# Ledger of designs, part 2: VHH binders against O-glycoside alpha-1,2-mannosyltransferase homolog 6 (omh6)

Target 1, 298 residues: O-glycoside alpha-1,2-mannosyltransferase homolog 6 (omh6), of Schizosaccharomyces pombe (q9p4x2)
Amino acid sequence: MYFLILFSSNAELGEVLRTMRSVEDRFNKRFHYPWTFYGMDEFTEYFMSTTSTIASGHCEYGTKGITYTNHLQFILTISYLVHWDLSQVKPLVENNRLYQQRADALAQENLSYVYSPLFHSFQDWVVRSLLYHPQLEYDYVWRIEPGLKLVCEEKKDIFSTFKDSDIVFTNHVCERKHSGIYAMEEAIEEYKILNTQGDFSNIWVYSNNYTYCKYWPFNEILSLKQIRHNQTYTNLINYLLGSGGTYYHRWTESDILSAAFGVLRARANHMESVGFFLNDDVHYCPETIPYTGRCACL
Below, E stands for the ipSAE of ESMFold2; O stands for the ipSAE of OpenDDE; V2 stands for 0.75 times the mean of E and O plus 0.25 times the DockQ between their complexes.

## First folded at step 1 (VHH)

Design a06 (framework vhh_7ubx_2; at its last look DockQ between E and O 0.28; V2 from the best seeds 0.00; counts 0 for: pae O 12.5 > 2, grease 25.9 > 24.2, SAP .698 > .668)
Fold by OpenDDE, look of step 2:
Parts: C-alpha cells; sequence; structure tokens
Structure a06 (fold): chain B 298 residues (1-298), chain A 124 residues (1-124)
C-alpha cells in the first residue's frame, strides 16, 4: 500500500494546501492515494477540514511520533515525545555545554538551525517515526515537503516506477560537509567495530572532502516496510540516533537515512520523470524545454 | 516574507539592564520557536535562548539567571530581558525564527531568518 505523507504543522497550512492541490491536480486525482499528516502539534479542525476537502483519497492525521529508546544506549537516550512545549520535555541533551560549544562552532560554519533544540528533536522524531510509529503501517511512503509542487502532468503511477527491491526512490542533493557530517563519518567508522555488515568506506552516494550527496529530503519514496523489517537498517540508524548526533552535530533525518542507506548499499532509483518545484534552489524539470505541454517548469 | 526587526539595544553601564525586542511578521508567530543569538566582535555567534509556545531553554553559562527570554504572541514580539550586564555581553544581538517544518536542507528558504540585529554595548 502506498500513501503520501507530510511532516508539517498547522502553521504551514497554506503551503500544505498548495502542495496538495498541485499533487492532486498533476497526479493523485487519478490514483486517489491516501494522505497522512504528522506534526509536532495536534492538527486543528480547520486543518483537517481543508486538507480533507482537497484530497481525492483518504486523509489520516497521526498523533505525535513515538520516540523510542535506543536498543543501544549511548550518550543520548531519547525517551520522550517531541513536544512543541519544551516545558513538557525532559532535557534531551545531557551535556549542555558541549551542545552549546558545538552549536556555536556549527554556526561559524554558517549552518542553519544549529540553535534549535526543536529542530534536533524534530529530526530525531521523523526518523523514529519512520522506523517505529505504529500508525505508519504502509509499505511505501512518499515523503513530500510542504511547498513542493509538481510541474508535470503525471498520468502514470509514480509508485509503479518504484521497484520492489528499491529502498529509496528520490533524487540526490549535494551539500557542503559541515563538521557534524565529519562526525557522522567518524561515528560510522566506530560502528564498523560493532557490525561488519556494510560498506563503511564510503557512506555517501557521492562525496569528497568538502561535499556529500544525500537522498533528497523534499521528495522521496521510501520502502518503509523493507526498512523497518531490516535489522541492519534499524540497528545502524538507532546507533546514530543513540549517539546524540542530531543534537551534538545537527544531523538531519536525511543525513542519517542517507548514511544508513549508503553504508548498506540500499538500492535507489531516481525520479527522473517527475518534475517538481520547491523554490528557486530546489527544483527539477525532466524536460529541456519548460513548456512542452506535459510540463510547466518555469 | 518573514521579517524580524530587533530593537532595544544601546549603551549601558556595567550592572545595568536592557530589554531587547524583536518584532516579527510574515508568519504565524505563535506557531514557531524563536531564538536569540549574539555575536561579539571577533567572535562567532553564540546561542542565548530559545522559546516556544510553552517553554524556553537557555544557554548554561554566566548569562543564565541574568537573561530571560519571553514572548508576546498577541504582539508578535520576542523579548530578551538582560540584567546585571557585563562588558563581555557586548555584542550584536539577533532575533531568529528558530525552526520551520518546510525543509531543513541547506537549500531551504527558511533558514536562520534573522533580523539585522541590535547593538548592545556594556561599558563604564
Amino acid sequence: as target 1 above (298 residues)
Amino acid sequence: QVQLVESGGGLVQPGGSLRLSCAASGFTFSSYAMTWVRQAPGKGPEWIATITSGGSTMRDDSTKGRFTISRDNAKNTLYLQMTSLKPEDTALYYCAKDFSYEGWSLTQKYFDVRGPGTQVTVSS
């Protein structure tokens, strides 16, 4: 079973609606795949009403993701749900000084969201939700970033292009390596001591000393069932989460997942035929000419 | 469209107090965490505090106990109350939208959206 999922909040309703309209108009009106929404807060009735109206399929609004403790206990143990209200959350970072020091260092590297405990918690929550949330029982999930628009008419089932053996169906994005990513590489090297399964020599699809390419966090299909049922994936991911890297090194969910997929050489395909626009920096057009009838990429 | 404008900075003597304000626009203020950061001359940026709808977190150093972050959602304004100011508190103080669910890659449209900052100078 396939479904569309957005990790969003009530505050992003406008972007969510625009995204849904785009996806529905260009694709989902033909297939009626269900939408699933997750956020840090409960969705309002207005959010649910409006999104349900746009959707051609069923809409599901999940509860907050369940944060599980790592099966391997390391520096950071996450035992609580992500809350918007920080007063309800016990300290997630045990070493505040280290956090601050590293955050400051990352800030000097011009990295975004380095001073956001909520951001870190959200990244952790997303990964854990994908792995363990009981409401996510579907085999395949299409993660769609709010604000994303499809720019081509998609008459074929996009999910059909995803092979059963694939773990991820997405494009790649290349970014500058920050010190946190180097720390991740080191963490993976440490993990190698514990687990011999995987290729630890190169955890990224493409990389050099300065840049790394990861799976696109904006538009991707994941074989959730395969990921969840593969202990090698879950062990590595849990190890990374358990290290506290989301907090101490500002790892994102895409960093973590990409690293895991890379180490384990997960089969990946690209959405080569799917045109999309998120912003001026994040877009893809499958056609060389923007307006050929099928696509409007400008 | 997101806009942040800091104010309230100035010259103050050691031991004095200042209240910084950050006027926010272009987004649902109450739905987002907000952050204060500062940058002293020749130093990198420093995180001070973050506040959500229900709570706040502060850096664990000499600023703790002297600085208080708060917000008024009705006014779309973030505050930083500073007391017992010290020369080492001299810096440019920034207000930042702390987090957005709209992507977190380096290519995101919503990064650390900050205002131009307000200068705080503590000197005798």
Scores: ipSAE 0.015, ipTM 0.255, lowest interface PAE 7.4, mean pLDDT 78
Fold by ESMFold2, look of step 2:
Structure a06 (fold): chain B 298 residues (1-298), chain A 124 residues (1-124)
Amino acid sequence: as target 1 above (298 residues)
Amino acid sequence: QVQLVESGGGLVQPGGSLRLSCAASGFTFSSYAMTWVRQAPGKGPEWIATITSGGSTMRDDSTKGRFTISRDNAKNTLYLQMTSLKPEDTALYYCAKDFSYEGWSLTQKYFDVRGPGTQVTVSS
């Protein structure tokens, strides 16, 4: 099992170190799980030396320059594309006029980053990395983002506690369905007609005609073994990625993964025992749960 | 207070060159990707180029290599070098603070913060 930071830069080193110290102090100093870091820019020797010094387990750093088989090409092309003209990536921006038209429409719906190819390529890259990145061939990963701070001592091995889960989540995000989400639902309905496996009656954590809820991805444990080795996951996610919806419909990685978990009726459990803060924006304090950990939730 | 202030625009003949600057203050400039966007009257915003905190660049192929984005983190300044300008490049050019992992917000309309822009007019 490895800890994973999906998107970090050398400039974020301060928050990365604070997060790592928190996770090491509250949990990982007892278990020595390795860390894996991803970013669009090459990590400096200072970043790697500093993070590896405070880690109690092995550190790996994923970035540009790796070339693999065709089914992994988009993942590594995106990593390398930080250095390329984005318009040269046909699956991503093949129709620039359509991209602009959709961005203009989505902007009228008050969505963030609709004009940001960086944001769109990041969402695509995260999903493809979870599916295919060779440095992530593990049973489980704990996705930990810079700015996260664990606030409770966790003496039990969290992975052992949740070993039968496909996803261990900390929060949901609920929002009004925008035109891009209706487009995803239509794409999944088309997929359902062509593919009979899955449960298409409840693809979101919760939804009605106007609202949907999805997993918040910035503190979660995922079974990569299930995501990578279950053909229904792989086929559905690749179908959605192949549509270009991360670019044309501003789908986030959370939209895509949450829909896939819904179709597969993922075994989802709440990370109830683990208290945390993220950038003072999101927090969870389990002081009322029955366990022996100590919390500093203020 | 986060501020972005563009400069360097003006009137230029077709085929001319301009260097746009964007002075940033009120945030840790080196931690954020930065983006140039242009907007012609009566049209929606059009993405031009993005540069990551580490200096990697992405650009719209429609400019065909005529525009080069760069940054100087020591001076908190973003640049756009424009060459071989065409009348179609006439627009208000503004810089924006783009996506950052720590500062990511799905509720923002377009970009986190943008400047008021600098006018570029290409005409004979």
Scores: ipSAE 0.392, ipTM 0.760, lowest interface PAE 3.0, mean pLDDT 77
Fold by ESMFold2-Fast, scan of step 1:
Structure a06 (fold): chain B 298 residues (1-298), chain A 124 residues (1-124)
Amino acid sequence: as target 1 above (298 residues)
Amino acid sequence: QVQLVESGGGLVQPGGSLRLSCAASGFTFSSYAMTWVRQAPGKGPEWIATITSGGSTMRDDSTKGRFTISRDNAKNTLYLQMTSLKPEDTALYYCAKDFSYEGWSLTQKYFDVRGPGTQVTVSS
C-alpha cells in the first residue's frame, strides 16, 4: 500500500495546509492516497480537522508517544522497545560531559544545532519511525516536507515509477565533510569487522576528501518494505542508531539512511519527473513539462 | 532581524534562587523550540534545557532537579527558574532559538542564533 507522510507539528499547520493544497491539486486528487502526519507532540483537534478537510484520501495521525528526560535515556528506551540487540554496538557512555565536549568541537566546524538534544532526538525519531512504528504498515511512503509546493501537474502515478530494485526515489544534496561524517565512516568500518555481508566500498552517493553527497529527504519515496525486510539495512541502521551518533556526532536521518542504502550499491533513482519548490530556496523543474499548461515553473 | 535579550542574572549566595528571562523578537516565537545554554569561565558552552513549541521539555540530568524551563508565547518570553544554586552554576547564561520542523533548516543552516547572555555569579 502507498501513502503520503509529513513529519510536522501544530506550529507548522499553516505550511502543512499550503503544502497539502499543492500536492492535492497537482497530484493526489487523481489518486486519493492517504496522508499520515507524525509529530513529536500530539496533534490538536484543530490540526486534524483542518488537514482532513483538505485531503482527498483518509488521514491518520501519530506521535512518538514517548517522554524522554535526556538524549541517552531516549536512545536506550527506544532501542529496548524495538528489541534491538545492543551487544553488537559499542557501549554507550552515560555521560552528558561527552556530549557537551563533542558539541563544542562540532560547533567550531560551523554546524547548526550541535547543542540541541531536540534536533538530535528528532533525527533519531524519524529513522526509528520509518523502521518500526506500527502505524506505518504501508509498503511505500512519499515523504513530503512542510513548505514543499508541487509546481507542475503530475498526471502519472508517481509510485508507478518506483521499480522493485529501488530503495529510495529522490534528489541528492552535497555537503562539506565534518568530523561526524568521518566518525560514521569509521563506525561502518567497525561494523564490517563483525558483519561480512554487503558492499561497503561506497557508502555515499559521492565522496571525496572534502565533500559527500547523500539522499535528500524532503521530497522522497521510500520502500519501507525493502528497508524493513532487508537484514543488511536493518542491522546496519540498528548499529548506527545504537551508537548514539545522532547525539555524539550530529548524524542526521539522511546521513544514516544514505549510508545504509550505500551498502547495496545505491539502489536508488533520481526523482526526475516531479517539479517542486521548497520554501522559495529550492527549485526543480523537470525537462519534460506536461502539455496541459498546468505548470508554474520558471 | 532575530533578537534575543536575556535578563535576571546577578550575584546570589549558595542555595539561592534566580529567574532568568529571555525576550524574543523578529520571528514567530511560538513556532520554535527554545533552549538555555550556559558558559562558565574557562569552559565550553553547556546545554541546560530545551522547550518545544508545544511545551514539552528536555533537561540535562545534572540540573533538572534544580532548574525549570518554561515559556509564555503570548509575551514572546522564555524563562529559566533556578533553585539551590551552587558556585559551579556561575556562568553566562544564553537563550537560543532552537530547531524548527522545516526540512530546509535541517540541511542548509549551519548557524545557531543566541542572545548576548546574562551573568549569574554564585558566591558567598
Scores: ipSAE 0.314, ipTM 0.688, lowest interface PAE 3.3, mean pLDDT 74
ESMFold2 (binder alone), look of step 2: mean pLDDT 78; pTM 0.783
ESMFold2, look of step 3: ipSAE 0.324; ipTM 0.721
ESMFold2 (binder alone), look of step 3: mean pLDDT 78; pTM 0.780
OpenDDE, look of step 3: ipSAE 0.000; ipTM 0.234

Design a07 (framework vhh_6qgx_2)
Fold by ESMFold2-Fast, scan of step 1:
Parts: C-alpha cells; structure tokens; sequence
Structure a07 (fold): chain B 298 residues (1-298), chain A 127 residues (1-127)
C-alpha cells in the first residue's frame, strides 16, 4: 500500500493546504492515494475537516503518542512513549551539562541548529515515527514537506514506477561536516566491527574530508517495508537513535536515514520527472523537452 | 491564554522606513524564539526574520538582510522589526510568531517551529 505523508502542525495549515492542492492537481487526483498527517501534537477538527475536503483519497491523522493492541506492539509503544515524552526529555537535555557543552562547541563550528531541544526531538520523532508509528503500516510513503509545490503534470503512477526502490529522491543536499558528522561516521564504523556478517558500503552519497551529501528529505519516497521490517535497516537505525546522537551530535533525520541507505547499499532512484518548488528557496525543473512542455517552471 | 498583537503597519513611500512591534500577553516569551513572517497577496507566507530567546542570535531572509533589523525587549515582552530602505516588493501583511528556541537552518524557516501567531499588520510600500 502507498500513501502520501506530511509531518506538520496546526500552525502550518495554510502551507499544508497549498501543498495538497498542487499534489492533488498534478498527481494524486488520478490515483486517489491516502494522505497521512503526523504532528507532535494533536490536530484540530478544523485542520482535519479542511485537509479532508481537498484530498482525493482518505486522510489519516497521527501524533507521537499512541497505543498498540498486542504483545510485540505493546513493547514498541512503551519504547516510543518513554523516549518521546517531550515534557520529560526537554528538562533532561536542557539541564544536561554535556548537551550545553556540545551546543556551544557546535555553534563555534558554524552549525546553525544547535540550541533547540524541540528541533532535536522533532528529528528523533520523525525517524521513530517512520519505524514504529502504528498508522504507518504501509509499503511505501511519499514524504512531502509543507510549502512544497509540484509544477509538472505527472500522469504515471510514481509509486508503481519505483516499487522496488528503497528510496526515490528528488534532490541531494551537501553540507560542511561538523564534529557531529565525524561522530556518526565513527559510530557506523564501530557498528560494522560489531556486525562483521554485514555487507556494508560507503556512508554518504558523496563525501570528502570537509563535505558530505545526503538525500534531501522534503520530497522523497521511502520503502517503509525496508525501514520497518528488514532487521538490517532497523538494527542500524536503532543503533544510531539509541546513541542519543540526535541530541548530543545534532544528527538530523536526513543524516540518520541517508547514512543507513548508504551503508546498506539501498536501491536509490531519481524522481527525474517530478518538478517542484519549496517556497522560494529550492526548485527543480526537469530538463527533458516533453516534461518542460508539461511544467509551469521558470 | 497567549496573545500576540502586531502594530506599526501602514503606507510608506519606497526608500522609507517603518517599525513594526509585537506585544506578547498572557505568558512571558523570554525563553521563546520570536519571528516575523509576511504574506503578499497571491503568495505563500514567507519567513522574514527571527530572534532567539536570549536575543543573542538573529536570522534574516536574504531579501531583507542589511535592510531590516529584529530586536527584543524582555522587560516589555515585545519584539520589533525595524524596516529600512523599503521596496514595493516588501508590501505584505506581516505576522509575529513565537515558538521554541531555535537556530537558523532550512528547518528554522518553516512555520512548524512557531506555535503562537498574531493576526497580522498590513504594510504597503508605494513606488
């Protein structure tokens, strides 16, 4: 089963609705795939009624805290809730001497997102939601960021076109390596030593001593069957999450997922026909003449 | 109950200046990041500027960098946006927002990081 996912909040409703209109008009009105909205807090009735009016498929809504109905899922729910109670985590990290020392050091390295426990909790929450949220028992998810607009008509079923991929990406983002990224590289090398039976590859799409490139998370298709039900993926991602690196090394969701995809030789494909803009900052227009004739990009 | 109230909008000639203010009531926002967003007719809501809870870090979108200055007054529980060298393209409704403290990144420009929003104040810049 395939579905479209947005990690969003009530405050983003305007951006969500505009994103949904473009995705519905360019793609989903032909296929009626469901939408799933995930927030750190509960969605309002207004959010739910307004988004369901635009969607051509059904809509589902979820938050970070939920319960399961059987033995295995009960254990997963306890782990999910214990790790992600923001009221519990925020005081612990804010009062933690190591967290504060790491914030100051990483700020000195010109890392721009170091002082928000909420930001780090959000990164951790996105990854754990992709692994464990019970409403995400689907094969593939198309992750779309609020503010994204599709600008090309897509008549093909994109999910069906890429059904054997582990990740279908629209962009790569390249950033300067900070000390937290070297820490992730070290953690992964340690993981490889402990798991000698694995066939492991390079961590990043591209890297050198100063730069690393990863999959841009704001317009991509992910195989949830690989992330959730392949022990090779779940073991590595849980190893990284369990390190606390999201809090102490400021790993983002794209750092964690891109590293796992690289190390585990993910089958990665480009959504080359999908043109888009994210606000006024990031855009991609297909270069092929037939796609250009079907696109509103300038 | 938390309320953000913007003021200082109005009509100004290109090259002129305006100062927007945002007053927070209900709770103190000394530990919160505060930001200004704007929306022009027919356009998306756009990030303009943000200031950290401590006031030690400020962030600007490229189109306003060097022209706009964000500042805060903890005693008055207010954040201000000084807008200089205004252009017709700056015409928009300007919104004040408050949220958990953060630093500038691609994620920080997104409205999901701001839980509290004002109703907006209109700025019109004539050519």
Amino acid sequence: as target 1 above (298 residues)
Amino acid sequence: QVQLVESGGGLVQAGGSLRLSCAASGRTFSSYAMAWFRRAPGKEREFVAAISGSGGSTFYTDSVKGRFTISRDHAKNTVSLQMNSLRPEDTAVYYCAAGEDFTWSPYSALSKWFDYWGQGTRVTVSA
Scores: ipSAE 0.000, ipTM 0.278, lowest interface PAE 10.5, mean pLDDT 77

Design a08 (framework vhh_enristomig)
Fold by ESMFold2-Fast, scan of step 1:
Structure a08 (fold): chain B 298 residues (1-298), chain A 127 residues (1-127)
Amino acid sequence: as target 1 above (298 residues)
Amino acid sequence: EVQLLESGGGEVQPGGSLRLSCAASGFTFSSYAISWYRQAPGKQREWVSTITSGGSTNYAESVKGRFTISRDNAKNTLYLQMSSLRAEDTAVYYCAKSFDWAGHSATERFYEAMDVWGQGTLVTVKP
């Protein structure tokens, strides 16, 4: 019930193939888990044939579909499936003046992509895809970023090792709180008051008045079972998505998922024995961890 | 300030050749991978070819052996040499900037490229 997922494009085929070679050599050749590739456009026959040749399991390919190029129409379509309140759609339908005003305010905070509806639509699409897309019928997914390489021999099944986890992380990333993050904190407190379900006292892995830390999404295992079949998770995530916060507050997929995991006290574990590097930017070598397989670290 | 300007499109008969150019300004051209995309009427944009900052090239299967991507870092210019053109190559061709990955997701690199796409140049292949 486990699979590996990459969000990628045809232009990144070289990075994808390098990532697949390392993951297959270090881990997946022993377990034959399937790969799923998700892209903003259709994958070419060349992309599909070359990736399938490397994979020891089967490969599946998904794209955003034709309606995703019109992000407003895409949101309206998906909102029906996730019980989104239609009143939340009005600012997006009527002249988009709120969107422009919020984008200008966030630009003053030096945030990237604040004027990119396509960036915002992708954040929304990733979260909705993890919740509802038919091709993601498995219980757990290992999300791996193109360019990532595993550097240690992984003889044990990592999925089985962490089968009781809601999230298995390899890193945290800490950023300055922008106005959109304060808005998310306010939205969650409002949701808590209105719904009286659970203890929503903590949101982030760590935070103070100026900084918040979230799960680094580029090498992690997520429980799709928990996200999809736990109504408390689905209700909170749908509430956040339904607010339009990806558009009005520049929330990313990792902001939304990390907040949900924090608020609902997810069972989080560190993927401690898995060594990796990502395009020479992030390195982790577990040579000091007992019983770790042989590593080829820098 | 970041700009990409495509040129070289036009009408050509099947089996003909065209050379597309993309002039870049406002960024350190030599530090980025640059790609060609195309969009035919009624279809999604499709990737055609990429050249990395180091000069490595990749091609869509449909154009492999017929198209050649190259770059001139001294002139901040990207090229696409198209040969043996077919009716199905009819499209608007776009130049797009991509990052060498530096803490940005593959998706973020894709959107950064999209945000600095050029105006496009139309290629029409007709008998």
Scores: ipSAE 0.005, ipTM 0.242, lowest interface PAE 10.9, mean pLDDT 75

Design a09 (framework vhh_7xy4_2)
Fold by ESMFold2-Fast, scan of step 1:
Structure a09 (fold): chain B 298 residues (1-298), chain A 126 residues (1-126)
Amino acid sequence: as target 1 above (298 residues)
Amino acid sequence: QLQLVESGGGLVQPGGSLRLSCAASGFTFSSYAMAWVRQPHGKGLEYIATISGSGGSTYYSDSVKGRFTISRDNAKNTLYLQMNSLKPEDTAMYYCAKGYSATSKYFEALGSFDYKGQGTQVTVSS
């Protein structure tokens, strides 16, 4: 079973509607695949009615229903349920010396979002939702970020084209390694030593002493069949989540998933024919001649 | 270096209108989501409206939906809140808030940690 998924909020409704219109026009109006919208907060009736009107397939709406198992995640869950605001975030940051100390260190490395419990919670929630959310029992999911626009007409069924892949990606992102990434590399080495079969050359798609490259998460297809039902994947991802590295090392969802795919040598394929823009900041066009039959590129 | 300066508050009769402005400096305004946040006397902060960096996405709390309009002028580095059909319950100190990025998904008001006696006071009373 195949689904289109957005991790979104009521505040992003405008971006969501524009994204849906482009995806429906370029691809989904031919195939009628369902849309799933997941948010950390409940969606409004207006959000649900307007998105359902645009979709050619069924729409499903979900919120976080995941219980956290460690102390920091439990505190953040309580804050969310009590009516999350910034006044509640400040006491949490000031009560946790380790969190603040790590945030200060990462800030000195010019890393963004290091003081944002909301950012850290969102990264953790996305990964846990992909592994465990009760409504997300599907074989494959095409993850699309609000603000994404497809610019090429796609007449073939992308899901069936890549049905044997563990991941189908549209882009790689390369970044300078920060202390948190070295911590993840160390954690993975320790994990592999504890298991009897544990040699590898590289964790990442590409890396050297200063740079690492990972799968860009905002336009990709993931095999939930592998992530959820292959215990080797599930165990490694749970080990990383359980370390608290999302909070203490500012690991993103793409850091965690890309590392797992690299270590376990996932079957990765490129969605080469899929052209897109993300909020006019990220652009990919597969054709060299603009406005050729299937594509309209600026 | 970062500065947000609110203006446009005042005393207004129930059913009246006010337009708040926030002049931003010290950062690339169009690269960040912005919000209007209010605090009634003796209560916590309430996020009443948010707008993405491009202006393409807006959100309103149920208490102000249909009465208030958030907008931005990226050429002037200015955020606005048009308030119509004002009620006594709208009486509060109104603060301009900057997000961490262009998306409202990760919106947190960095400047609100020690925001005391700044902002613009709106009082709805006869």
Scores: ipSAE 0.013, ipTM 0.399, lowest interface PAE 7.0, mean pLDDT 76

Design a10 (framework vhh_enristomig)
Fold by ESMFold2-Fast, scan of step 1:
Structure a10 (fold): chain B 298 residues (1-298), chain A 126 residues (1-126)
Amino acid sequence: as target 1 above (298 residues)
Amino acid sequence: EVQLLESGGGEVQPGGSLRLSCAASGFTFSSYAISWYRQAPGKQREWVSTITSGGSTNYAESVKGRFTISRDNAKNTLYLQMSSLRAEDTAVYYCATGYSVTSEYFKALGQPFDYWGQGTLVTVKP
């Protein structure tokens, strides 16, 4: 089973609709794959009706352990998300000396999101949702970020280019290492004390003393079956999440998953034919124009 | 060009009230979650409150029950109604975007675009 997933909220409806129109026009109107929308807040009737109008396939909506299709059908699923909320995080961030000290230090390193408990909670929630939400007990997802626009027509089924042995199919991004990244490297070295699986000398796609490269999460295909049903992945990711590093070291979704994939030598492929823009910040134009499609790249 | 401009700060006695405003421009205000932060003299910046475009609100423990965040999408304006003010509430208050519970600000580097206003000073004097 293949489907498209967006982590979003009612606040992003405008961007979601623009992204969906692009994906439908360039790809999905031919294949009718379902869309799943995951939110930390419950989706409104307006969100559900407008997104369903654009989608060529089935739409499903999930939040905090509640999964539903259309506005006429609800299923309450017991999961870790039923009890997830900011009340568990408030003692860690409000009046927590370590959180504030880390915020000030990372601000000095020009890391912009250091004072946002909501951003850190979102990162934790996305990772846990990818690993554990019962609704996603299927094989493959294409994670698409609101604001993404496909610029090449994909006449071929893009999921057909994803091999059974592949775990992630995406692009890479490289960043300056901040002190939180060195903390993750240390945490993984500590994990190595009790575990022998993986190549702990090569945690990232690429790194040196100043730069690290990781999988870019905003246009990626993930093998949920290989991630969720491999206890080696779930053990390492749970170790990282359990450290509170999302809050104390500002680890993002991309940092956590990329580190786990790197340590465990995940098979990864580059999305060569998928041209896209993300807002005004990221442009990727295929080096070879697909023979089965057309591109409008700038 | 995203701009945020805070106003409404001033001097107030303990137990008093103030309403802060944040005028936003350069983006589709109604589509984004927006937050208030504050920084007291000689202290770290702290999160105060967030409101989503759908109206969901969250508050820091220290202000819960005393402060109310609200928005007027027709005016592109964010508000913070402050009541039962204490000396500890003395701070420069900042309106901020890019600190959302949603993915609207996430970019290639995994870091949201964060925009901040100049701040508005609130002084609670005995």
Scores: ipSAE 0.000, ipTM 0.244, lowest interface PAE 10.2, mean pLDDT 74

Design a11 (framework vhh_6qgx_2)
Fold by ESMFold2-Fast, scan of step 1:
Structure a11 (fold): chain B 298 residues (1-298), chain A 127 residues (1-127)
Amino acid sequence: as target 1 above (298 residues)
Amino acid sequence: QVQLVESGGGLVQAGGSLRLSCAASGRTFSSYAMAWFRRAPGKEREFVAAISGSGGSTFYTDSVKGRFTISRDHAKNTVSLQMNSLRPEDTAVYYCAAGYSATEKYFDAMGLEYDYWGQGTRVTVSA
């Protein structure tokens, strides 16, 4: 089973609606895949009613360990909450002096959000949501960031095209080297030393050594069955989360998931035909002749 | 070329109101937080207020909470600061700034790096 997923909040409703309209118009009106919205806080009735009106498939809403499909299911779920305690995703800063020292060093390296416990807890929460959500039944998720706009008509079923992939990315990012990503390299090498088994990959995130690259985390397809079903992936991801690296090293969700996919020989594919914009800052428009005239890139 | 231009400054009496506006040219700032800073005579530049990219989150320094309101108009690519119940200590040059915030979920106005700055507009509050 396949679904479109947004990690979002009530405050982002306007951007969510604009993103949904572009995805529905360019792709999903043909396929009717469901939408799932995850928030750290509960979604309002207004958020749920307006998003469900735009969606061509059904909508599910999740927060702090619950998932619901409609108003009645929401009421029933609230009455009998499933176990998933995100109250444990409070700032996990057990050594405030170490946190401040690391944040100061990263700030001197011009890294953003180094003093933001809110940023750090969000990264941790997204990864835990993907691994541990008790009601998530889908095999694959197309993670879409609020503010993203699809700009090309997409007639083929993207999920079917990439059904045998572990990760389908639209871009990869190689950040400038800083102390936080050096810490990721050290964590990966420590994990390898502590584990006597494993077949490690040589893809774009790991080629004889850690490349400091990760997939761009705002438009990608992830195999949830690979993340949840494969104990080797979950062991490495739990090792990385347990280090506190989202706080002490400002690791992002894609740093952690890319490390797992790179080290463990994930089947990675590029989503070449999907044109998109994220606000004014990031864009990709297919330039091949088969895509000419189906894109609104200008 | 990207430029932020402030307007609306002037002389006003204590207890009065004034509305500052910041217009962006050269590009839109839909993924950017917008903020107001001020520099009073003989003092360092200080944070006043900020609004997230979506406009859903606002942040204010304690001295202006309840008196100042920040808002934005994405269609006009502008941010505004409505200043009510003005005090002589609000006298300063007010600067508009923009910083990339990526997403509403982890908006932190004080932790953000502001890459674009306006020239400033002068506000004088008389006794």
Scores: ipSAE 0.000, ipTM 0.207, lowest interface PAE 10.7, mean pLDDT 74

